VHH binders against Putative metal-dependent hydrolase OB0413. Designs and how they scored, part 25

Target 1, 173 residues: Putative metal-dependent hydrolase OB0413, of Oceanobacillus iheyensis (q8et50)
Amino acid sequence: MDVRFPIGKLQVPEKVTIEDIHEWLKQIETYTNRLGETVNSLNDEELSKTYREGSWDIRQLVHHIADSQLNMYQRLKLALTDESPTVPAFDQEKWAIQPDTNLPVETSIKMLEGINERIVSLGYRLTEEQLDQSFVHQINGEISVASKVAKLAWHEEHHLAHIKIALSNNSGS
Short names: E, the ipSAE of ESMFold2; O, the ipSAE of OpenDDE; V2, 0.75 times the mean of E and O plus 0.25 times the DockQ between their complexes.

## First folded at step 22 (VHH; framework vhh_rezetamig_d1)

Design x5 (from w4 with H52Y; at its last look DockQ between E and O 0.16; V2 from the best seeds 0.00; counts 0 for: pae O 13.5 > 2, placed apart)
Fold by OpenDDE, look of step 22:
Structure x5 (fold): chain B 173 residues (1-173), chain A 123 residues (1-123)
Amino acid sequence: as target 1 above (173 residues)
Amino acid sequence: QLQLQESGPGLVKPSETLSLTCTVSGGSISSGSYYWGWIRQPPGKGLEWIGYIYTRGSTYYNPSLENRVTISVDTSKNQFSLKLSSVTAADTAVYYCAREGYSFKRGYSFDYRGQGTLVTVSS
C-alpha cells in the first residue's frame, strides 16, 4: 500500500448517478464527527505526528481539510450559479504554513461542521442537469458538479486515513 | 435485537395528511450514527424511497415528494414519524420504516425494517 494514497486515488464513474451522490453526501455528513473522535483528545505530541517522512503533521492535516473543503464548496456554488466560471487555484502548501495553522484543531473542526452541513443540504437537492454543470479550474481544467461532490467526500476520507496512519507512527514533524 | 414497527391509520381521504409512526425497540434512536427512513411500495410497483432523518436531526427527502413530506424524531418515545400531505390515490402503498447502517452502500439499503403497513387513499 502506498501511504500517500491509503484509500486509493479518486475514481469518478463515467456516469454519476443520484445514488452515487447520496452515498458521497452520507460520508460527508458523518465526517466531522469521525474526524473529531480521532483528533479531539490528542495532545501536542500526537498532533505533531506525521504519516510519512516530510509530510504535514496531524495538526496541519486537520487545518488543510478545512481549507480544502472551503475552497471546493465555493467552487461548487459557483458552478451552480454561473455558466462555467473560471476559478483560481489555491496553494495548499503555502496555506499549510500560515500562522493560523498553529491554532487548536477545534477551530477547523467548527468550520467543517458548518461547511459540510451546507454541502450536504445543497447536494441532496441537486438535479440530474445540475450534475453536469461545471467550473473551469485554472490548472486542472473543467470539473463537473458531480466530480466535485465525489472529490469533497474522497478528500476528507483520504486525509482522515493519513491521520490514522500518523497516529500509528512514532515520527513527528 | 433492534425492532421497528409502523403504526397509523390504514385509510386516508384524498387531500388529507398521511401520518405514520415508527416505534423502535431494542435500541435507542439517539445512539450511534444512523439514518432512520421511510420507504413505500405501491401495488404492482417497486420500492420507492421517501426520506430519512439522520441521528443528528438532518432530514433528506425524495425530491419528488419533498414539498409534501415531513419526518421527525421523538427521542423521548424512541419513535420517528412520517407526514405526507395532500395525498392522492397515487400515495396508496405499503409503507415501511427502516434504519440504514453505517456501511454507506450504494442505493437505499436498510439493515432493519418494519413489517410494513398498508395505507389506502380513498374517499
Scores: ipSAE 0.000, ipTM 0.230, lowest interface PAE 13.5, mean pLDDT 89
Fold by ESMFold2, look of step 22:
Structure x5 (fold): chain B 173 residues (1-173), chain A 123 residues (1-123)
Amino acid sequence: as target 1 above (173 residues)
Amino acid sequence: QLQLQESGPGLVKPSETLSLTCTVSGGSISSGSYYWGWIRQPPGKGLEWIGYIYTRGSTYYNPSLENRVTISVDTSKNQFSLKLSSVTAADTAVYYCAREGYSFKRGYSFDYRGQGTLVTVSS
């Protein structure tokens, strides 16, 4: 298994159906609770574990998940409300070292509770026509609503897998 | 350990409503990590998904049944239920209640299932 991609890289079907969207929304709907069950009781030593040498630790991963969902949710709404708007890149390395990422992981769980509920509600109301609406990422180019919903689900699961790998590691320091 | 137990009448007359309850012990149906649902196996046939519910959220029904099925939750009793209206002999089956969990390796799967209860639809 490649520990950097424990659930594989994101693979989006050539044609995304409403059925595909709903399956991804199911993942998002239960996610915040599954993440909280995994991390809310961890002490500082456990939160400092990493899934590989040089990687973010669990605390950083939880805050990164919230940062990413926040950014992607905004882009999703912009794609639905504007005509292919351009959005800035998000420098996740610089975000991950800001002082607010030293807060308890519960703060990011709170963010995710609202954000993921909003994503699920919005997602169940998407039409087939809306799936092809898009935004333009400064680095990655044009990204459709369909692809963004897939990414919203995959990215959270990707990093939960990293967290679980880190918890399985025997980290003595 | 988590346990699921079906209960309800084993015999239902045609055109009436089949009603079953699943009692959950060793865990809470208020958990936001799981879906709770029903599957059935008609005699000599494979398993058929009926529907599932996310507590405090949406209900998902098999399209072939969705006009006749209702799944609901009673968190105070730690129970969820199935109502299937306008039954016919085709609805005779072993009915199972189940929890659906997600894992990276297996995707969605029913990780806990009751022992099942036979419901016969006959005059």
Scores: ipSAE 0.093, ipTM 0.572, lowest interface PAE 6.0, mean pLDDT 89
ESMFold2 (binder alone), look of step 22: mean pLDDT 81; pTM 0.832

Design x6 (from w4 with F104Y; at its last look DockQ between E and O 0.14; V2 from the best seeds 0.00; counts 0 for: pae O 12.6 > 2, placed apart)
Fold by ESMFold2, look of step 22:
Structure x6 (fold): chain B 173 residues (1-173), chain A 123 residues (1-123)
Amino acid sequence: as target 1 above (173 residues)
Amino acid sequence: QLQLQESGPGLVKPSETLSLTCTVSGGSISSGSYYWGWIRQPPGKGLEWIGHIYTRGSTYYNPSLENRVTISVDTSKNQFSLKLSSVTAADTAVYYCAREGYSYKRGYSFDYRGQGTLVTVSS
């Protein structure tokens, strides 16, 4: 297993169907509780564990998941409400060191509860035409609604896998 | 340890509504990590998924049954229920309530299931 990509890289089908969307939404719908079950009872020593040398620790990963869902949810709604709007790059390294990332992980769990519920509700109402609507990322170019829903599901699972690897490391700092 | 127990009438007349309740003990139905669902096994056939519910949220039904099925939850009693309307002899089966968990790699799987209750549709 490549520990940087424990569930593999994101693979989006050439043609995304509404059925694909619904499968990803099911993942998102239960995610916040699955994350909370994994991290809500961790002490500071456990939260300081890493999944590899030089990686973010578990606390940083949890806050990053919330920051990323927030940014991606906003981009999803922009793609649905505007004509391929341009969105700014998200500098995740700079976000991960802001002082609010020292807060308890519960603050990000609270964010995710609302954000993921909103994503699921919105996603179940998407039409096939809406799947092709897009936004333009300053660095990554045009990204469709369909691809964004795929990433919303994959990114959360990707980092939950990192968290579980970090917890299995008995000597991480 | 978590236990699921089906209850309800074992005999239902054709055209009436089959109604079952699953009582959950040893754990909370309000856990948001799981779906709570119903499956059935008609005589001599394999398991058929009926549907499941996310507590206070989305309900998903087998498309072949969706116009006849209602799944609901009562968190105050730690129970969830199945109603299947307009039954025929084809609905005779052993009915199980179940908890479904999700992991990215395995997808949905049943980790707890009731012992099952036979419901016969007969006149």
Scores: ipSAE 0.016, ipTM 0.463, lowest interface PAE 7.9, mean pLDDT 88
Fold by OpenDDE, look of step 22:
Structure x6 (fold): chain B 173 residues (1-173), chain A 123 residues (1-123)
Amino acid sequence: as target 1 above (173 residues)
Amino acid sequence: QLQLQESGPGLVKPSETLSLTCTVSGGSISSGSYYWGWIRQPPGKGLEWIGHIYTRGSTYYNPSLENRVTISVDTSKNQFSLKLSSVTAADTAVYYCAREGYSYKRGYSFDYRGQGTLVTVSS
């Protein structure tokens, strides 16, 4: 297993169904609780653990999850309100070393509680037509609403798996 | 064993709000990853899904009823409720509360359901 992709890479069906959307929303809806159960009791030593050499530590991962969900949520809403809007990229590496990443992970958990709840609420109201709406990522190109929902779910699970791997390791960063 | 029981008025006047409560026993609403929902069966018709709520407060309603439906949870009482506003004769039905599970293969399921309560809309 490649520890970089502990749950595999994102795979989006060519034709995304409402059932697929609901499955992903179910994951997002419960994610913050699952993440909290994993990290809320961790001490500083544990939060400094990494899942591989040179990777972000657990603290950075938690804050990154919030950063990523924030950006993807914004892009999702833009896709639903505008006609194929262009959205800028964000540099996750630079974000991950900003001073705010030294805050307690609870700060990002609170962000995720709100963001994920709004994503789920919005997601269950999506029509078939809206699934095909899209935005244009500055670097990655056109991304559909359907694909974005898939990534919103996958990305959280992806990094939760990283965190769990890190916790099983004895080395920190 | 988990048990669900509906309660509320069996008669509602047109234009008023239908209000029902589901009392859950034998388990906590806050436990697990389930949804708590309402369904109904009008006389001579099939089951209609109304909506559900997650313990954290996320709701999803049937689009045909969304503007009139409110579902809420009271974890302290281990209850969840249904409010349906602006009722008409078309809202006459046996109403059931249920615990809903979901799987990718089977979709939504009703693992547990109440015995149902008849609500008649009449002047």
Scores: ipSAE 0.000, ipTM 0.242, lowest interface PAE 12.6, mean pLDDT 90
ESMFold2 (binder alone), look of step 22: mean pLDDT 82; pTM 0.832

## First folded at step 23 (VHH; framework vhh_rezetamig_d1)

Design y1 (from x4 with T55Y; at its last read DockQ between E and O 0.69; V2 from the best seeds 0.70)
Fold by ESMFold2, fold request of step 27:
Structure y1 (fold): chain B 173 residues (1-173), chain A 123 residues (1-123)
Amino acid sequence: as target 1 above (173 residues)
Amino acid sequence: QLQLQESGPGLVKPSETLSLTCTVSGGSISSGSYYWGWIRQPPGKGLEWIGHIYYRGSTYYNPSLENRVTISVDTSKNQFSLKLSSVTAADTAVYYCAREGYSFPRGYSFDYRGQGTLVTVSS
């Protein structure tokens, strides 16, 4: 198993259907609660664990999940409201070292509760035509609404898997 | 610890509505990490998923049954329910209530299931 990709890399079907979207939304709908059940009772020693040498620790991973959902949700709405707008890159390494990442993980759980509820509500109202709308990422190029919904679900599960690997380790960060 | 118990009539007349309640104990139906669902097994056949409900009220039904199915939740009683309308003999089955949890790579699967209750559709 590649610990960097414990659930594999994101695979998006060439043709994304509304049914595909709905399956991903079911994952997002329960996610914040599943994350909270995993991390809300962790002590500082546990939160300092890493899934591999040199990786972010669990505290950083939780905050990163929230930062990423925030950025991706904004891009999703921009793709739906504007004509293929260009969006800046999100420098996750620099975001992960800002001082607010020292806050309790509960702050990011609160963010995710609202953001994921909004994503699920918006997602169930997407039309087939809207799936092909897009934004342009300064580094990664054109990204469709359909692909972004897939990423929203995959990225959260990807990092929950990292957190679980870190918790299974018997050493700190 | 968590237990699910089906209740309701074991005999239903054709064309009427099958109605079952699932009482959850040892855990909260309002957890938000799970879906709460109904499955059935007709005699000699495999399990058939009927549908599930999220505690906030969102429902998802098997397309083959969706025009006849209503699943509801009552968080104050820690219960959820199934109504299946216009039943025929083909709806005779053992009905189970279940909790559905997510895990990779399986996806959603049943991690707790009730004992099951036989419902016979007969005149």
Scores: ipSAE 0.562, ipTM 0.818, lowest interface PAE 1.9, mean pLDDT 92
Fold by OpenDDE, fold request of step 27:
Structure y1 (fold): chain B 173 residues (1-173), chain A 123 residues (1-123)
Amino acid sequence: as target 1 above (173 residues)
Amino acid sequence: QLQLQESGPGLVKPSETLSLTCTVSGGSISSGSYYWGWIRQPPGKGLEWIGHIYYRGSTYYNPSLENRVTISVDTSKNQFSLKLSSVTAADTAVYYCAREGYSFPRGYSFDYRGQGTLVTVSS
């Protein structure tokens, strides 16, 4: 298994259905609580564990999950209200080493509670026509609402799997 | 230990509404990590997923039953309920309430289930 992609890379069907959307939303809806159950009781030593050499530690991963969901949610909102808006990229590597990354993971858990709840509420009411709406990422190009919902679900699970791998390791790196 | 228990009438007349309640003990419906669902097993057939609910109220139903199914939750009583309208003989089955948790790559699956209750649709 490639620990860099413990759950595999994101796979989006050629034609995303409302059923697909619902399955991804169900993952998102319970995710914050599942993440909390995994990290809320961890001490500083455990939070410093890594899933591989040179990777972010668990603390950084949790804060990154919040950073990513924040950005993707905002882009999702823009795609639904504007006509193919252009959105800026964010440098996740630089974000991961900013001072706020040293805060307790609970701060990002609280962010995720609100963000994921709103994502689910919004996504649950998406029409088939809205799934085809899109935004233009400055680097990655055109991204549909449908593919973004898939990414929102996959990305959280992706990093939760990293966290669990890190916790299974004897020590951090 | 978490326990789920179905309750409701075991006999329903055709065209009426089947109503069941699941009482959860040993854990809170509001824990946030799980869906709370209903499944059924008609005689001689396999299990059929009916639908489930999140404690915040989000519901997902089997498309084959969607127009007839209503699942609700009462967090104050730690219960959730099933209503199935316009029943026919085809709705005769053992009905189970269950908790569904997520695990990649399996997805959502049952980790706790009630003992089940037989509901017979008959005149």
Scores: ipSAE 0.876, ipTM 0.934, lowest interface PAE 0.6, mean pLDDT 95
ESMFold2, look of step 23: ipSAE 0.545; ipTM 0.819
ESMFold2 (binder alone), look of step 23: mean pLDDT 85; pTM 0.871
OpenDDE, look of step 23: ipSAE 0.716; ipTM 0.875
ESMFold2, fold request of step 27: ipSAE 0.499, 0.513; ipTM 0.798, 0.806
ESMFold2 (binder alone), fold request of step 27: mean pLDDT 86, 86, 86; pTM 0.873, 0.876, 0.877
OpenDDE, fold request of step 27: ipSAE 0.872, 0.873; ipTM 0.935, 0.936
ESMFold2, last read: ipSAE 0.534, 0.547, 0.543; ipTM 0.809, 0.820, 0.816
ESMFold2 (binder alone), last read: mean pLDDT 86, 85, 86; pTM 0.871, 0.872, 0.876
OpenDDE, last read: ipSAE 0.870, 0.857, 0.864; ipTM 0.934, 0.927, 0.930

Design y2 (from y1 with S58N; at its last look DockQ between E and O 0.78; V2 from the best seeds 0.00; counts 0 for: pae E 4.0 > 2)
Fold by OpenDDE, look of step 23:
Structure y2 (fold): chain B 173 residues (1-173), chain A 123 residues (1-123)
Amino acid sequence: as target 1 above (173 residues)
Amino acid sequence: QLQLQESGPGLVKPSETLSLTCTVSGGSISSGSYYWGWIRQPPGKGLEWIGHIYYRGNTYYNPSLENRVTISVDTSKNQFSLKLSSVTAADTAVYYCAREGYSFPRGYSFDYRGQGTLVTVSS
């Protein structure tokens, strides 16, 4: 198994259905609680564990998950309110070493609670037409609302899997 | 350990409302990580998913039954319930309450369920 992609890479169907959307939203709806169950009881030594050599530790991963959901949620809303808006990229490597990443993971858990709740509320009200709306990522190009919902679900699970691998390891960062 | 138990009438008249309650013990409905749902198995047929509820109140129903189904949760009693209106003979089945958990790559699936209760629709 490639620990870099423990759940595989994101795969979006050519034709995304409302049923697909709902399945992804269910993952998002319960994710924060699943994440909390995994990390809320961890001590500092455990939070410093990594899933591979040179990777972010668990604390950094949790904060990154929140950073990513924040950005993707914001882009999702822009796609729904504007006509194919262009959005800037953010450097996740630079974000991951900012001083705020030294805060307790609870801070990012709280962010995720609110963001994911709003994503779920918004997502279940999406029309088929809205699924085809899009934004233009500065680097990655055009991204549809449907694809973004898929990414919002996959990305959280992707890093939760990293965290679980890290916890099974004996090495820290 | 977690246990689920169905309760309610085993006989319902046509056009009436089927009502069942699931009592959960050995675990909290408010854990936040699971859906709590209902499935049924008509005689000679496979399992059919009816719907489920998240502890915060969001419900999701089978489209084929959506107009007749209501699922609710009472976190104070650690119970959730099913109401199916306008029943016909086609609604005769063994009904199960179940917990749904997420696991990659399977997605959401049942990891616990009750023993089931037969509900017969007959005049």
Scores: ipSAE 0.733, ipTM 0.879, lowest interface PAE 0.8, mean pLDDT 95
Fold by ESMFold2, look of step 23:
Structure y2 (fold): chain B 173 residues (1-173), chain A 123 residues (1-123)
Amino acid sequence: as target 1 above (173 residues)
Amino acid sequence: QLQLQESGPGLVKPSETLSLTCTVSGGSISSGSYYWGWIRQPPGKGLEWIGHIYYRGNTYYNPSLENRVTISVDTSKNQFSLKLSSVTAADTAVYYCAREGYSFPRGYSFDYRGQGTLVTVSS
């Protein structure tokens, strides 16, 4: 298994249906609680574990999950409210070194509670026509609402898998 | 120790509504990590998923049944319920309530299930 992609890379069906969207929303709806159950009781030593040499540690991963959901939620709404708007790239390496990433992981769990609930509410109301609306990422090009919902679900599970790998590592002290 | 217990009438007349309640004890239905669902097993057949509900009210139903199914939740009583309208003899089954969780690679699966209750649709 490639520890950088423990659940594989994102794969989006050629034709995305409302049923596909609902399957992804089920993952998003339960996610924040599942993440909290995994990380809320971790001490500083555990939060400093990594899933591979040179990777972010668990603390950074939790904050990154919240940062990513925030950015992707905004892009989702922009795709639904504007005509293919252009959005800036999200430089995750620069975001991860800002001083607010030293805060307790609880702060990002609180962010995710609100953001994921809003994503789920919005997602259950999407129509087939809205799935084809899009935004333009300055680096990655055109991205549809359908693809963004898939990414919202996959990215969270992807990094929860990283966190669980890091917790299962017995190397260190 | 989580327990799920089905309750409701065991006999329902054709064309009427089947109504069951699941009482959850030893755990909270308001746990945000899970869905609360209904499954059934008709005589001589396998298990059939009916649908589930999140404690805040969002539902998803088996498409083959969705026009006849309502699942609801009452967090104050730690209960959730099933209503299946316009029943026929084909709806005779053992009905189970269950908790459903997500984990990779299995996906969603039921980790706790009630004992089941037989509901017979007949005159």
Scores: ipSAE 0.270, ipTM 0.679, lowest interface PAE 4.0, mean pLDDT 90
ESMFold2 (binder alone), look of step 23: mean pLDDT 85; pTM 0.869

Design y3 (from y1 with S58T; at its last look DockQ between E and O 0.82; V2 from the best seeds 0.00; counts 0 for: pae E 2.7 > 2)
Fold by OpenDDE, look of step 23:
Order: sequence, then C-alpha cells, then structure tokens
Structure y3 (fold): chain B 173 residues (1-173), chain A 123 residues (1-123)
Amino acid sequence: as target 1 above (173 residues)
Amino acid sequence: QLQLQESGPGLVKPSETLSLTCTVSGGSISSGSYYWGWIRQPPGKGLEWIGHIYYRGTTYYNPSLENRVTISVDTSKNQFSLKLSSVTAADTAVYYCAREGYSFPRGYSFDYRGQGTLVTVSS
C-alpha cells in the first residue's frame, strides 16, 4: 500500500446528500476520542516516530490535524455567512515547524474537541441549499460546503492512519 | 466483556408507542468512540437500521422512521432506549440494540448486539 495515502484520496460524490453529511459528521464527532485513545499514552520516543522517511512525526501530525481543522472550520463559516468569499492558503509545512508544535499533544487535542463539536453542531443543521454554498480557495479554487465537510472528516482519518502506521514502525524523526 | 440486553413489552397495540430499553454491561456508554443504536428484523425481511445515539445526546435516525422514533441515553444507568410511536402491524419485528464502531473503509458498523426481543403489534 501507499503509506502516503493509507485510506486513499478524498472522494466526494457528485451529488452529496444529507445522509452523506451525517456519515462524515459522525466521524468528526467521535474523532477526538479515537485520536486520544491512540496518542494520549505515548511517550516522547513514540511521539517522535514517523510513518515514512522524512515525514512529520506523530507529535507534528497531531498539531497539524488541529491546524487544518481550525482553518477548514473557519472557511466553512465564511462560506455560510458570505457570498463566495476568497480565502487565503496557509503553508502547512511552515506551520508544522513553528515553536508551538513542540507543545504536548494535549493542547491540540483540546482544540480539536472544541472545533469538532462546533463543526458537528453546525453541520447537523445544514440545509440542502447551504450544501451548495461555497468559498474560493486562493490556490485550489471553488469549494462547496458539502465538499468541505467531506474534507473535514477525511483529513482527520487520513492522518490518524499515518499515526497508526508510525506506531507500527521502529524509526523516529 | 461487553453485553447488551433488550427489555420491554413483547406486545403492543396498534397506534400505541413501542418502548424498549437496552442495558449495557462490561463497558461504558460514555467511552466516546461508539454509537448506541437499534435495529430490527421483520418476519421474512432483512435487517433494518432504526437509528443510534452518541453518549452526548446526538441522534441519527433512519429517514423512513424519523418522525416516529426517539432514542435516548442515560449514562448514569448505562442504558439507552427506543420509542416508536403510532405503531402498526408493519412494526412487528425482532428488535436488537447494538453498539456501532468505526472502521475504515466500512465506516460505522455493528460490533456487538443483544440477543433481540420480539415485539408484536396486535389488537
């Protein structure tokens, strides 16, 4: 398997249904607990493990997951309140080496708890019309609310799978 | 080990409300990683998903039953319940309570369930 995409690449149906939304929201709703079960008991050596050569370690991955959810949540809110707003990109590679990524993973777990709870609350109340609302990503172009919800779920699972692969390895960063 | 047990009346009159309770032992409903749900199997038919609840109270229902279904959770008793209103003969089935866990690529699926209890709708 390609460890870079252990769960495959994101696939969004051509026509996203409310049922699809609910399935993604359930993943998001329980994700922080599943992540915690995986990383809360890890020591520093384990947190330094990587899923492949040259990749982020587990600590960096956890902090990145929080960074990504924060940005995607913010963009989701803008899509719902504004008329196709343009949103800036963020450099995840630069973010991943900022000093705050040296903090305990618990700090990002707490962020994810709050962000995911609010995403679920918001997503559960989305109308079919709102699913078609969108924002314009500076680099990636137009992204619908429906697609963004899918990404919010997929991205967390994507990196959780990386973490689990890393834990099965003996290499560290 | 985890055990789920359904309880409630086995006979319900038409137009009344079917009420069942699931008692969970050997594990906590408040684990945070699972959904707790109900499924049923009418005679001669396949399994039908009714809905499930997260321990924080979020519910998801089958759209075909949503207007008649209420699922609730009592974390202090480690129980969750099903109410199905305005029942008809079509609601006669063996009802199961179950736990749902996440696994890629299948998504959420049942990993534990009760033995089931027959509920008959009859005058």
Scores: ipSAE 0.802, ipTM 0.905, lowest interface PAE 0.7, mean pLDDT 95
Fold by ESMFold2, look of step 23:
Structure y3 (fold): chain B 173 residues (1-173), chain A 123 residues (1-123)
Amino acid sequence: as target 1 above (173 residues)
Amino acid sequence: QLQLQESGPGLVKPSETLSLTCTVSGGSISSGSYYWGWIRQPPGKGLEWIGHIYYRGTTYYNPSLENRVTISVDTSKNQFSLKLSSVTAADTAVYYCAREGYSFPRGYSFDYRGQGTLVTVSS
């Protein structure tokens, strides 16, 4: 198993259907609660564990999940409201070291409650035509609404797997 | 330990509405980690997924049934329910309520279900 990609890399079907979207939305809908059940009772020592040498710890991972959902949600809405707008790359490493990442993980769980609910509501109402709308990532190029919904679901599960690996490791402290 | 118990009439007349309630004990239906669903098994056939509900009210239904099915939840009673309208003999089946949990790579799967209740559609 590659610890960096415990659930594999994101795989997006060549043709994304509304049914694909709905399956991803089901993952997103329960996610915040599943994350909270995993992390809300952790003490500071547990929150300091890492899934591999040099990686973010669990506290950083939880805040990163919220930061990433926020950024991706905004890009999703921009793709739906503007004609292929260009969005900047964001530097995840610099975001992860801002002082607000020292807050309790509950703050990011609260953010995710609202953000994921909004994503699910919006996503359930997407039409086939809207799946092809896009934005242009400064680094990664054109990204469709369809691909972004896939990423929204995968990224959360990806990092939950990292968190669970970190909790099972003694070498992360 | 978690238990699910179906209740409701075992005999329903054609064209009427089949109504079942699932009572959850040993756990909370308000857990946001799960869906709560209904499945059925017609005589001599395999299991058929009917649909499920999230405790906040979002529903997902089998497309073949969606015009006739309503699933609802009452978190204060720790219960969820099924209504299937305009029934015919084809709706005769053993009906189960169930909990669906998520895990990679399987996705959603049933980890608990009730004992089932036979509902017969007959005059």
Scores: ipSAE 0.434, ipTM 0.769, lowest interface PAE 2.7, mean pLDDT 91
ESMFold2 (binder alone), look of step 23: mean pLDDT 85; pTM 0.875

